# Ledger of designs, part 3: VH-VL binders against Probable ATP-dependent RNA helicase DDX59 (DDX59)

Target 1, 164 residues: Probable ATP-dependent RNA helicase DDX59 (DDX59), of Homo sapiens (Human) (q5t1v6r416to579)
Amino acid sequence: NVRQIILWVEDPAKKKKLFEILNDKKLFKPPVLVFVDCKLGADLLSEAVQKITGLKSISIHSEKSQIERKNILKGLLEGDYEVVVSTGVLGRGLDLISVRLVVNFDMPSSMDEYVHQIGRVGRLGQNGTAITFINNNSKRLFWDIAKRVKPTGSILPPQLLNSP

## First folded at step 9 (VH-VL)

Design w2 (from u01 with heavy chain E106Y)
Fold by ESMFold2, fold request of step 12:
Structure w2 (fold): chain C 164 residues (1-164), chain A 121 residues (1-121), chain B 107 residues (1-107)
Amino acid sequence: as target 1 above (164 residues)
Amino acid sequence: QVQLQESGPGLVKPSQTLSLTCTVSGYTFTDYWIHWVRQAPGQGLEWMGIINPSGGYTSYAQKFKDRLTISKDTSKNQVVLTMTNMDPVDTATYYCARLDFDFSGYYFDYWGHGTLVTVSS
Amino acid sequence: DIVMTQTPLSLPVTPGEPASISCRASQSVSRYLAWYQQKPGQAPRLLIYDASNRATGIPPRFSGSGYGTDFTLTINNIESEDAAYYFCQQRSDYPLTFGEGTKVEIK
C-alpha cells in the first residue's frame, strides 16, 4: 500500500523540491510528515513551509515535551496541521501514527530508520506515498537502498544506479 | 542593509539584573531568528539562547535557564536579553546574531558589533 | 549538550604552508558544522557552513571536510592575515555549541 519514490536532490535544491511536492496536486496528500536530520533545521523548514505555501505546519523534536509532541501528531491527523516536520529517532513513538505522505527530506542514517519512517504511510485501505531525497551524502546506503527498493518495481535514480 | 546593534550598560554590579537590547534593521523583524552569544575576555564563544520573533519561541543553554530570559518587542524591532543575579564571571562581550535562512541553507552571517559588560563593584 | 572538541588549541604556522584544525563532536551532527574566524576586537566571521561550503567572499585557501562527528578546517598557503582564532559550531541540536577555539599564530 506504500508507493516509494526515490529522488536525486542536492542539498541546496531540497527546499525547492519540497515546495514543488507540497504544491503538486498529484503528490500532495495531507496529512504529511517530513523527516529531517537536525532540530534547528526542523524549526526553520516548518516556518518556511507555512510562509511559502500557506499550509499549516509545525515542527517536532526532543526540545518539545512528550505531551506537546503527542498533541501535535494528533493535530496532524485531525487537520489542525497539514504538515509536520520532525527529526527522526528510532524510539520516538511514531510507530502507531499513519499519514498519507511521508517525505524524507534528509535520508536517515540507517535502513532500519528508513523502514520505520516509510511505515508511517498507508492504513485503512487508503493509498500512501513515501518520497525520499538522496544524493552523494547517502552513498554508503546506495546498495542497501537498491536491494530493498528494486524488487518492488520502483524506479531508482540513474545517479544511484551508476554509482560504484 | 541588514544591521544588528547591541546596546545596554557597560558596567553592572554583582547581583544586579543585566538588560541588553539588540535592535535590528534592514529586514522584516519577524522573519528571522536571533541568537545571543557571549565571550569572556580571552576566552571562546558561548551560545546562550535563541528566540523566534514570530510567536516568541525560545531555547536556552541549560547553564543559563534559571536566570536568562530572551524576549522581543516587535514594535521597536528589538530582542531583549535579561539576565538576573550577575556575577563577575559573567563579564564578557555579548553578541546578537541573525540566523540567515536562504536558498543555499542557513548560517550566521549577520552579527552585531558586540557590547562589553563588566560585572564589578 | 553536544560537546565540540577542537585540536590543537594553539597552532603556530609558517606562511605559505598548509594548516589544519580538527573538530570532534560527542555525537553525530550530520553536515551541520560551521567554522568561524575571529580577529581581536571583532565579531566572528563565517568561513564554512554545512561542513564544506565556503561562505561568500571567503578565499579559496579555506576548505572544510567531514560528516557526522569528525570535521577538519584546512587553510592552504597560510597568509599573515590568517593569524586569528578559529572556532567550530554545531547547528544540529540545541544548544548550538562551539568548540573551545584554536589560536593560529605566525611563527
Scores: ipSAE 0.483, ipTM 0.790, lowest interface PAE 2.9, mean pLDDT 86
Fold by ESMFold2, look of step 9:
Structure w2 (fold): chain C 164 residues (1-164), chain A 121 residues (1-121), chain B 107 residues (1-107)
Amino acid sequence: as target 1 above (164 residues)
Amino acid sequence: QVQLQESGPGLVKPSQTLSLTCTVSGYTFTDYWIHWVRQAPGQGLEWMGIINPSGGYTSYAQKFKDRLTISKDTSKNQVVLTMTNMDPVDTATYYCARLDFDFSGYYFDYWGHGTLVTVSS
Amino acid sequence: DIVMTQTPLSLPVTPGEPASISCRASQSVSRYLAWYQQKPGQAPRLLIYDASNRATGIPPRFSGSGYGTDFTLTINNIESEDAAYYFCQQRSDYPLTFGEGTKVEIK
């Protein structure tokens, strides 16, 4: 019940692509969950989303205190935030929210984490979309990505399929 | 023209509280995060903490958390470092730097000139 | 805290030759590594950000490479003005730690 879209996006183009997705009226269903691979990057990307799109955005990662994380999750559940930017494993603490859109802004370092991250979509009988940005920095996972995504019928980037 | 300038006492006695000010100009104060870095004489760089002047979020290195506060005064375009219980090992040049960005990434490209603080009786 | 280990700590160089400095992180920092130059009595100057992006105004003889844990700063055609300390810094995880620095000296 999760449509898995894989996009080839070079690192300098990732922010622009995210903003395009967030402005797409067919795809944007708040709250949107965005996964990144660094804590400062989560803080900065959430700020950039708010400045550029005007959407209410917040970050969550393990350097935030337990009290701060609880207050952020309360705000998410109450609809105070439209976009949540999270690092890796901490994103599992968001199981209590229902999302229709996940964006893996950075490809996780393992397929186990990938599966966990896309699993945030479609909870409670809903369908949804997971969009993942890849480039040569995730080359070691290309085979595993192809193996998982091809059966879903999604078109894979030719750069992934023709990788040397 | 973007400028950052540290100011404060050059000499502090042991156990006293240090207060340093980073005054910024040439841009909108709340648009960019600012961090503090220090460098003991002849030593490497040591990250102390960072502030988002929009809203006041801070993060501190663990070794400083119990005695370091980074705060802001938006009306004066200032970030303030306050550190209690100074010790001679805290003798260092203290820098503030602005976190800049483009679509390629984030980086610290604007630094103040630094201010030397000596802790001695 | 992520430990950043630089090698070598001291690097004598001859003008016109290439030189390289290694930076190794104790855990992956992805692409989030910067290189700085610092001359005596001055603030650090950004050379490279996010592993390989040259900062504005930095000559093309400076280049950076690496991903994950192993990173390299390369200076081609060393000039006398390149004598300085060079530091790497990660921004992947708080606190934003620096390497010890490498002193580059003209032989």
Scores: ipSAE 0.478, ipTM 0.810, lowest interface PAE 2.8, mean pLDDT 87

Design w5 (from u01 with heavy chain F103Y)
Fold by ESMFold2, look of step 10:
Structure w5 (fold): chain C 164 residues (1-164), chain A 121 residues (1-121), chain B 107 residues (1-107)
Amino acid sequence: as target 1 above (164 residues)
Amino acid sequence: QVQLQESGPGLVKPSQTLSLTCTVSGYTFTDYWIHWVRQAPGQGLEWMGIINPSGGYTSYAQKFKDRLTISKDTSKNQVVLTMTNMDPVDTATYYCARLDFDYSGEYFDYWGHGTLVTVSS
Amino acid sequence: DIVMTQTPLSLPVTPGEPASISCRASQSVSRYLAWYQQKPGQAPRLLIYDASNRATGIPPRFSGSGYGTDFTLTINNIESEDAAYYFCQQRSDYPLTFGEGTKVEIK
């Protein structure tokens, strides 16, 4: 019950693409969870989202205390934040949330983490969307991505299909 | 026209508390995070900590966690480094820096000129 | 904390020749590696961000490469003004640790 969209996005274009997604009324359904692969990147991207889109955004990663993370998650559930940017694997406590949209801004380093991250969408029978940005930095996982996404009927980027 | 300038005492006695101020201009103070980095004479760079001046969030290197505080004074466009129990090994040039990027994904890097702090009796 | 190890710590160079400096992280930092140049009495100057992107105003003889744990700064066609200290810094995880530095000297 998770619609898995794979987009080819080069690193310099990722922020613009994210802002386009957040402004798209068909795709943007708060609360939104955005996964990145570094803590500083999470902090900076959440600030950029708020400045550029006006959406209430904050970051979660393991440098924040357990109490801070619990308070942020409470705020997300109560609507105080529309977008949360997380480092994924290090975002312990995210198991308790359910969202309508996940954006893997950075492709995780393993398919196990990919499955965990998209699993934040559509819990308890809700439908949702997971959008994942890939480029040549994700090359090691292209076969596994294609194998998992092909049965869902989603169109894969030609750059992924033509890569190996 | 972005400028960062460190200021504070050049000499501190052992066991005393150091207070350094980073005064910023040329941009909106609360829009960007500020780092502190130090460099002992003849040695490499050591990242100390960071502050988000809009919310006051801080993160510190483990080495400094029990004696370092980074704070802000929004009315003065200032970030303040406070470090207790100074020791001669803390003698260094202290820099404040703004590390960020523009909308297109290009990073910009702004450093103060640094201020030398000597810890000696 | 992520340890950044630079090799070599001292690099004598001849003008006109290429030189390279290695930086290794104790765990993956993805692309989030910066290179700095520091001349005596000056603050560090950003050369490369995100492993391979030159900062504004940096001459094309400076280039960076790498991903994950192994990174290289290459200076092609060394000029005498390139004598300086060079540092890598990871920007993936707090604390944002630096390498020990490499002193590039004209021999």
Scores: ipSAE 0.377, ipTM 0.766, lowest interface PAE 3.7, mean pLDDT 85
Fold by OpenDDE, look of step 9:
Structure w5 (fold): chain C 164 residues (1-164), chain A 121 residues (1-121), chain B 107 residues (1-107)
Amino acid sequence: as target 1 above (164 residues)
Amino acid sequence: QVQLQESGPGLVKPSQTLSLTCTVSGYTFTDYWIHWVRQAPGQGLEWMGIINPSGGYTSYAQKFKDRLTISKDTSKNQVVLTMTNMDPVDTATYYCARLDFDYSGEYFDYWGHGTLVTVSS
Amino acid sequence: DIVMTQTPLSLPVTPGEPASISCRASQSVSRYLAWYQQKPGQAPRLLIYDASNRATGIPPRFSGSGYGTDFTLTINNIESEDAAYYFCQQRSDYPLTFGEGTKVEIK
């Protein structure tokens, strides 16, 4: 089961919000998987996480070799990394059983991708949390997000609840 | 070589504030988080809190959140523990520790020698 | 909070024999379980990290196993110098928590 949290976060405030989440005792459960929408963003954000929070962070995306990706995933599972910033390169068959917190730093492009990303937690009967940043740039998905998350009893931002 | 050392008063009166300093050396101060752990005489280990010397982020055990503050002094390579309203039950050996992976991927623990703090009238 | 429970709390062992200490977590900590040794008047010393990895300088007679909620520290061929307290510790979630400790005594 996955606890879904939708936060209204403007783009300039996303980094700060992420750092707050990573510093929150109730939310931060390593390793944390952070999803972003571009490769360069993954690298930059991972570096920022490392420098600002001091957490062990690494990025993973399609420009990294298969060997690198395997090592990163192995490190994630073995506890070498506290934060992994990823684009949508993780296969659906990959079972990251140790992941208990997913942060959608960038809103997924589709609900299918959303389900895929949040599905990285809460597997095999384990409890997990998925936090998703949303704003006006993702308004096309407001209805779908509300429809999916509202029945769970999760708190939704007012902007999302009153969306057309 | 990596070294951590606790310093502060060995005796504190009830209701007074405890201040302990952890001085670190042998590595870049801002590279690793510092933990505070205490141990009452003949008892187990109790985690108190953690600080990131780089960003200054802190996390505290719920038990201590209202009276514990952990801070840093980067210019001195020091982490400071401040705990208010001390009680005899707070009598313990207090440790600061670095518990983390180094750049080689190996997990290391570095502890101070610990400092005994007795709370008594 | 994740509660760590050790058994036994006291363990007398004859030199040359093996010793086993159990640690149980109130919820899954995955592989994020460490074992520490502590002798009187000293700070704890890391023996095992992430359930089964020996720390640098730790003799091969020390080994750890387990995943999730149940873990075991095994000391093969006990030596007199192994008399100490042993603690398990989880780093899966804050606050970090330790077991009660097990006193290993040499007969």
Scores: ipSAE 0.000, ipTM 0.560, lowest interface PAE 13.0, mean pLDDT 90

## First folded at step 11 (VH-VL; from y0 with heavy chain D100Y)

Design y5
Fold by ESMFold2, look of step 14:
Structure y5 (fold): chain C 164 residues (1-164), chain A 121 residues (1-121), chain B 107 residues (1-107)
Amino acid sequence: as target 1 above (164 residues)
Amino acid sequence: QVQLQESGPGLVKPSQTLSLTCTVSGYTFTDYWIHWVRQAPGQGLEWMGIINPSGGYTSYAQKFKDRLTISKDTSKNQVVLTMTNMDPVDTATYYCARLYFDFSGEYFDYWGHGTLVTVSS
Amino acid sequence: DIVMTQTPLSLPVTPGEPASISCRASQSVSRYLNWYQQKPGQAPRLLIYDASNRATGIPPRFSGSGYGTDFTLTINNIESEDAAYYFCQQRSDYPLTFGEGTKVEIK
């Protein structure tokens, strides 16, 4: 019930690709949860999303208080935010949240985290999409990604398939 | 032409409050975050905190959190560092720096020239 | 706080020869490692951002590599104007933290 799309995106191109996804009428299904691996990056990316697209966006990471994080997640479910940019450190706090679109802007460091992050979509009996950006920095996980995604019928990037 | 310039007192007595101003020009003030970094004489760099001038969001290093405030004055294109209860160990050159963000990268591309603050009785 | 450890702290060099500076993070910072050059009496200047990308106007003799916890700045064809302090900095987690610095000096 979760479409797992894997895109090959070099680090300098990731922000542009996210912008394209958020403006794509077929792909964009608010609310959207975007996972990154950098707290400063989350703060800057959420601001850029708001300025470039006008979408209501905010960041969430462990430098924010537990109460603030809880309120942001409630706001996501209640429509106060169309896009929330989060670090993977908050995975447990996100276990109870369900959204229509997840973007793994940065590939998580383990397949366990990948599964938890994509598990935020489609939990209420609705279809959902998880889009994940990969490049050579995620090379250690390429076999595991292929093993999980190939059975779903999604086409994998040739750069992943041709990796040494 | 992007410019950042720190200004403030060169000498502060122990226990007094320091106020430093970072004045920016050559770009839209609210488009870029500003951080403060200090450097004790002959020593390395120490990050103090950051501000988003568009909304006033700040984050501080825990070491400074109880006595540091970073604020903005949009009408003057200024960021202001205020630090209470100064001590001789706070003697340093204080820099402000701009955080550049585009689709390709995130980095500190412009620094002020720094202002030396000596804390001495 | 993420501790950044640089080695060596002092590096005498001969013009025309290579030099390398190492930076180790106390935990993974992914690619989020920058290198700065600071000449005496001046503010730092960005050399390399995100481990391996040269900043605008930086000569190709400067290069960076690494990912996670171990990073290297390499200066291949040392020139006399390269005598300076060099600092690494992580931008992965708050607070942002710097290495202690490496003094590069001409022998």
Scores: ipSAE 0.601, ipTM 0.839, lowest interface PAE 1.9, mean pLDDT 87
Fold by OpenDDE, look of step 14:
Structure y5 (fold): chain C 164 residues (1-164), chain A 121 residues (1-121), chain B 107 residues (1-107)
Amino acid sequence: as target 1 above (164 residues)
Amino acid sequence: QVQLQESGPGLVKPSQTLSLTCTVSGYTFTDYWIHWVRQAPGQGLEWMGIINPSGGYTSYAQKFKDRLTISKDTSKNQVVLTMTNMDPVDTATYYCARLYFDFSGEYFDYWGHGTLVTVSS
Amino acid sequence: DIVMTQTPLSLPVTPGEPASISCRASQSVSRYLNWYQQKPGQAPRLLIYDASNRATGIPPRFSGSGYGTDFTLTINNIESEDAAYYFCQQRSDYPLTFGEGTKVEIK
């Protein structure tokens, strides 16, 4: 049971929107997974989250050591981190039962990746929410996502629905 | 389907350098850690080293630290093992293996078929 | 390094009977112990991960138990196809280390 929300967010507004989401009592349910498309972005965003929101945040990507990655995953499970900013390094078999909110800060590169990332929530019958940022630079997968979201009654951005 | 395949010379002379290639397919190459494990004939498994998804991080068993190098060629979906100063004692089947890990487990979920390397004059 | 010791090294078993293999670690590895099966000419195959979790596709007759330093792999109602080497492997610390292996033979 994953509630899928697609938000139209221009690139310069993404950080601010993320902070708003993290400060929203109805949406913020730690631990939160935030997916980004680059390692440096993950590090920087995680630091920004920590500094701006005060939330315990960590990044995970391919340049992290095995030990670091294991510790991060363990910490996530144990509640040591409220926000985890990740590239697509998490294995498909990873079942993060405790995750109730996923934010696709950057649009996934494929529908398969989209499904993979949103699949991090809503496990074992639990309700989860997946928020995906979309804009003029990242609307490539919109129709595919829309097709998937539509049957679930999830929210689509009016900007895309009204587009010719 | 996920596949790993080791390739290289089946015979190496003492003091020469061994180069093995692990070619992977069926998944995103940059998503998983790759390990090298060897097995001498009739013996157990011996862990050699690890490389992270991007290839920027490696770690080696102390035994091989001075003569083992593991690298990645992402353009070819390959991991390369280089080991110098080979000795007959290094005769073994060499495996590359993909490591899966999450909070509930860490294990080698896919292995290559292994390639036998014999060190002999 | 953590040393893994398996016993026995050779285990002849009659079909239908159970087989038990022990693995002892030189220091505690908590639950971080995996079991692999290796048939002749093949790569190892994961059986059990983290002491007691059966891997996908592994028959229920395979089970693992233990914590800390002592672990056991049990094969109930052993079948002819179970003839193989079995290895324990700890992931508690690097370097990763394996047991010597146990050869299970069918009588």
Scores: ipSAE 0.000, ipTM 0.575, lowest interface PAE 11.6, mean pLDDT 89

## First folded at step 12 (VH-VL; from u01 with heavy chain D100Y)

Design b3
Fold by OpenDDE, look of step 14:
Structure b3 (fold): chain C 164 residues (1-164), chain A 121 residues (1-121), chain B 107 residues (1-107)
Amino acid sequence: as target 1 above (164 residues)
Amino acid sequence: QVQLQESGPGLVKPSQTLSLTCTVSGYTFTDYWIHWVRQAPGQGLEWMGIINPSGGYTSYAQKFKDRLTISKDTSKNQVVLTMTNMDPVDTATYYCARLYFDFSGEYFDYWGHGTLVTVSS
Amino acid sequence: DIVMTQTPLSLPVTPGEPASISCRASQSVSRYLAWYQQKPGQAPRLLIYDASNRATGIPPRFSGSGYGTDFTLTINNIESEDAAYYFCQQRSDYPLTFGEGTKVEIK
């Protein structure tokens, strides 16, 4: 069972919004996965999270060795990291049962990717939350996401409800 | 005030190793990533590599992977570039730079003045 | 590596007129495109980041547009001080890569 929240967030405001989410006691349930569409972005964002929030944060992407990635994931599951900023390198079949919050910092490139990323939470009957940022530059999947979210009673941004 | 300054030999002989130092000030040294970029005379900018705040992670352009090393000396607030087997084609102005997003999402850049390195016999 | 191609490489402009420089990426870089200005004997200076955002202190006459593979830097009301080289840069993927540069000259 995954609670899906769609937030209208312009690109310059994304970091601040993420920090607000991570500081919200109702939303923040470590470990947290944050999905981004840029490797360097993942690295920089992870550092920013650590510096601004004080949370233990690490980035994961294909530029890192397989051994490093394995260690990061192990650390995630063992509670060594409170936040993991990831590109789309987390393959299917990876059991991240401990993850209860996913933040799509950047809009996924496809519905398949969207479903894959939000599927990292709410496994084995556990409740999870998936928050997705959307703006004028990332409207491509809006209708598909809206169709998926609407039946669940999840939150949609007023900007999208008034201007479909 | 944030400052970056490159220093090193202005002249290197072919096949020798270049060592450049980027000295940073005006901020906490371990907080930001540092880039190295070079520019041959009259040519464009060429990204060489990057090092993370802790110094434990680097990424290099494929062109330089075999002969470029970037490291940090935290005790001196310095980033060091080491490049082996220098060739006249490596003659260029070398820059270190801090490129980052702050907590508000605004992007900033700080560049050194650059240092000219001439490779000649 | 992502190849960045700029057009034109040389751009003579009359003061008061607008100038446009194009940058094309060999593959999509999403919004992760920056523009730099470089004057002779100086380090590059960031003008635009994330395709369309002006850096701090950059005049409103500078603007950027585009997404994916095609981007444009526009300088409105060209001034003599705008004579410089302009570079695009992608940070979508390692390694970071620059365009060839465009020389803007004042007629």
Scores: ipSAE 0.711, ipTM 0.885, lowest interface PAE 0.8, mean pLDDT 91
Fold by ESMFold2, look of step 12:
Structure b3 (fold): chain C 164 residues (1-164), chain A 121 residues (1-121), chain B 107 residues (1-107)
Amino acid sequence: as target 1 above (164 residues)
Amino acid sequence: QVQLQESGPGLVKPSQTLSLTCTVSGYTFTDYWIHWVRQAPGQGLEWMGIINPSGGYTSYAQKFKDRLTISKDTSKNQVVLTMTNMDPVDTATYYCARLYFDFSGEYFDYWGHGTLVTVSS
Amino acid sequence: DIVMTQTPLSLPVTPGEPASISCRASQSVSRYLAWYQQKPGQAPRLLIYDASNRATGIPPRFSGSGYGTDFTLTINNIESEDAAYYFCQQRSDYPLTFGEGTKVEIK
């Protein structure tokens, strides 16, 4: 049971939108898991979150050693991090964590990965929210996004609904 | 005015260790990442590695990981490239460049002029 | 490592006419593609970042397009000073690899 919010956000506006979400008292429920499609982008976004918001933030991706990734996930469970920025490279440890807010900063390239990423929300009987940024670069998935999200009653962006 | 300048020896003997510095000015040293790129004479560009001067995180191309170290000296606004076991194939111009980022994007906006390193007997 | 393949490697051009350079990635790099110009004895100069955004001070005759694996740099209304080497670079995954370069020459 997860609330799926789809927002139309052009790539240059994504960072500003993320910071608005992290400052929104109604939405921000730490820890927050943020998914991106770029390893360097994860490192830079995590640094920006820390600098701008003061929240404890770290990045996870496959360029980090397996030992370091395990330590970061352990720290997340122990409350060391309020925001974790991750690429889609997921290990068994990340599959076990549960959060109340996921932000797909970048729309994944497949619906299978989308489902996996929003599946981090609301586990163990908790309710939660998944927010996903889309734009024309995600156009080939618009039909699948609408098919999955429309039955939940969430308002879809008109740019998605009016896409040919 | 943002500036990056590479400095170091122009000539290195085979098997010796190269040390190059990238000195930056005109901005806060720890705000932006620095990468090293080299270019052999008449050849293309080859990415070597990158450092975040805040905290010292590094990543290296696999080709160099056993002999390349990138480090920083915050008090001097410097990034240092150290590469062991130099070979004549390492003859190249070495560049450092700044990774700028803002709300809209991330890109390498300022490059040093490069320094030629010749590896020869 | 993501391999970036540029075509053509050599491109003769006529001033006043358009030219295009292709860059293909061995796997998706999303939007994370930059184009650089390099003249002899100089460092690379950023032209385009994130596939389509012109860097500060770059004339409008330079444009970039593409997403994923296939990218194009277009130079409209070629000028004599555009004779140079052009490189693409991906920043999606480490290492941040470059294409082999394209030499643009005035014919």
Scores: ipSAE 0.722, ipTM 0.879, lowest interface PAE 1.3, mean pLDDT 89

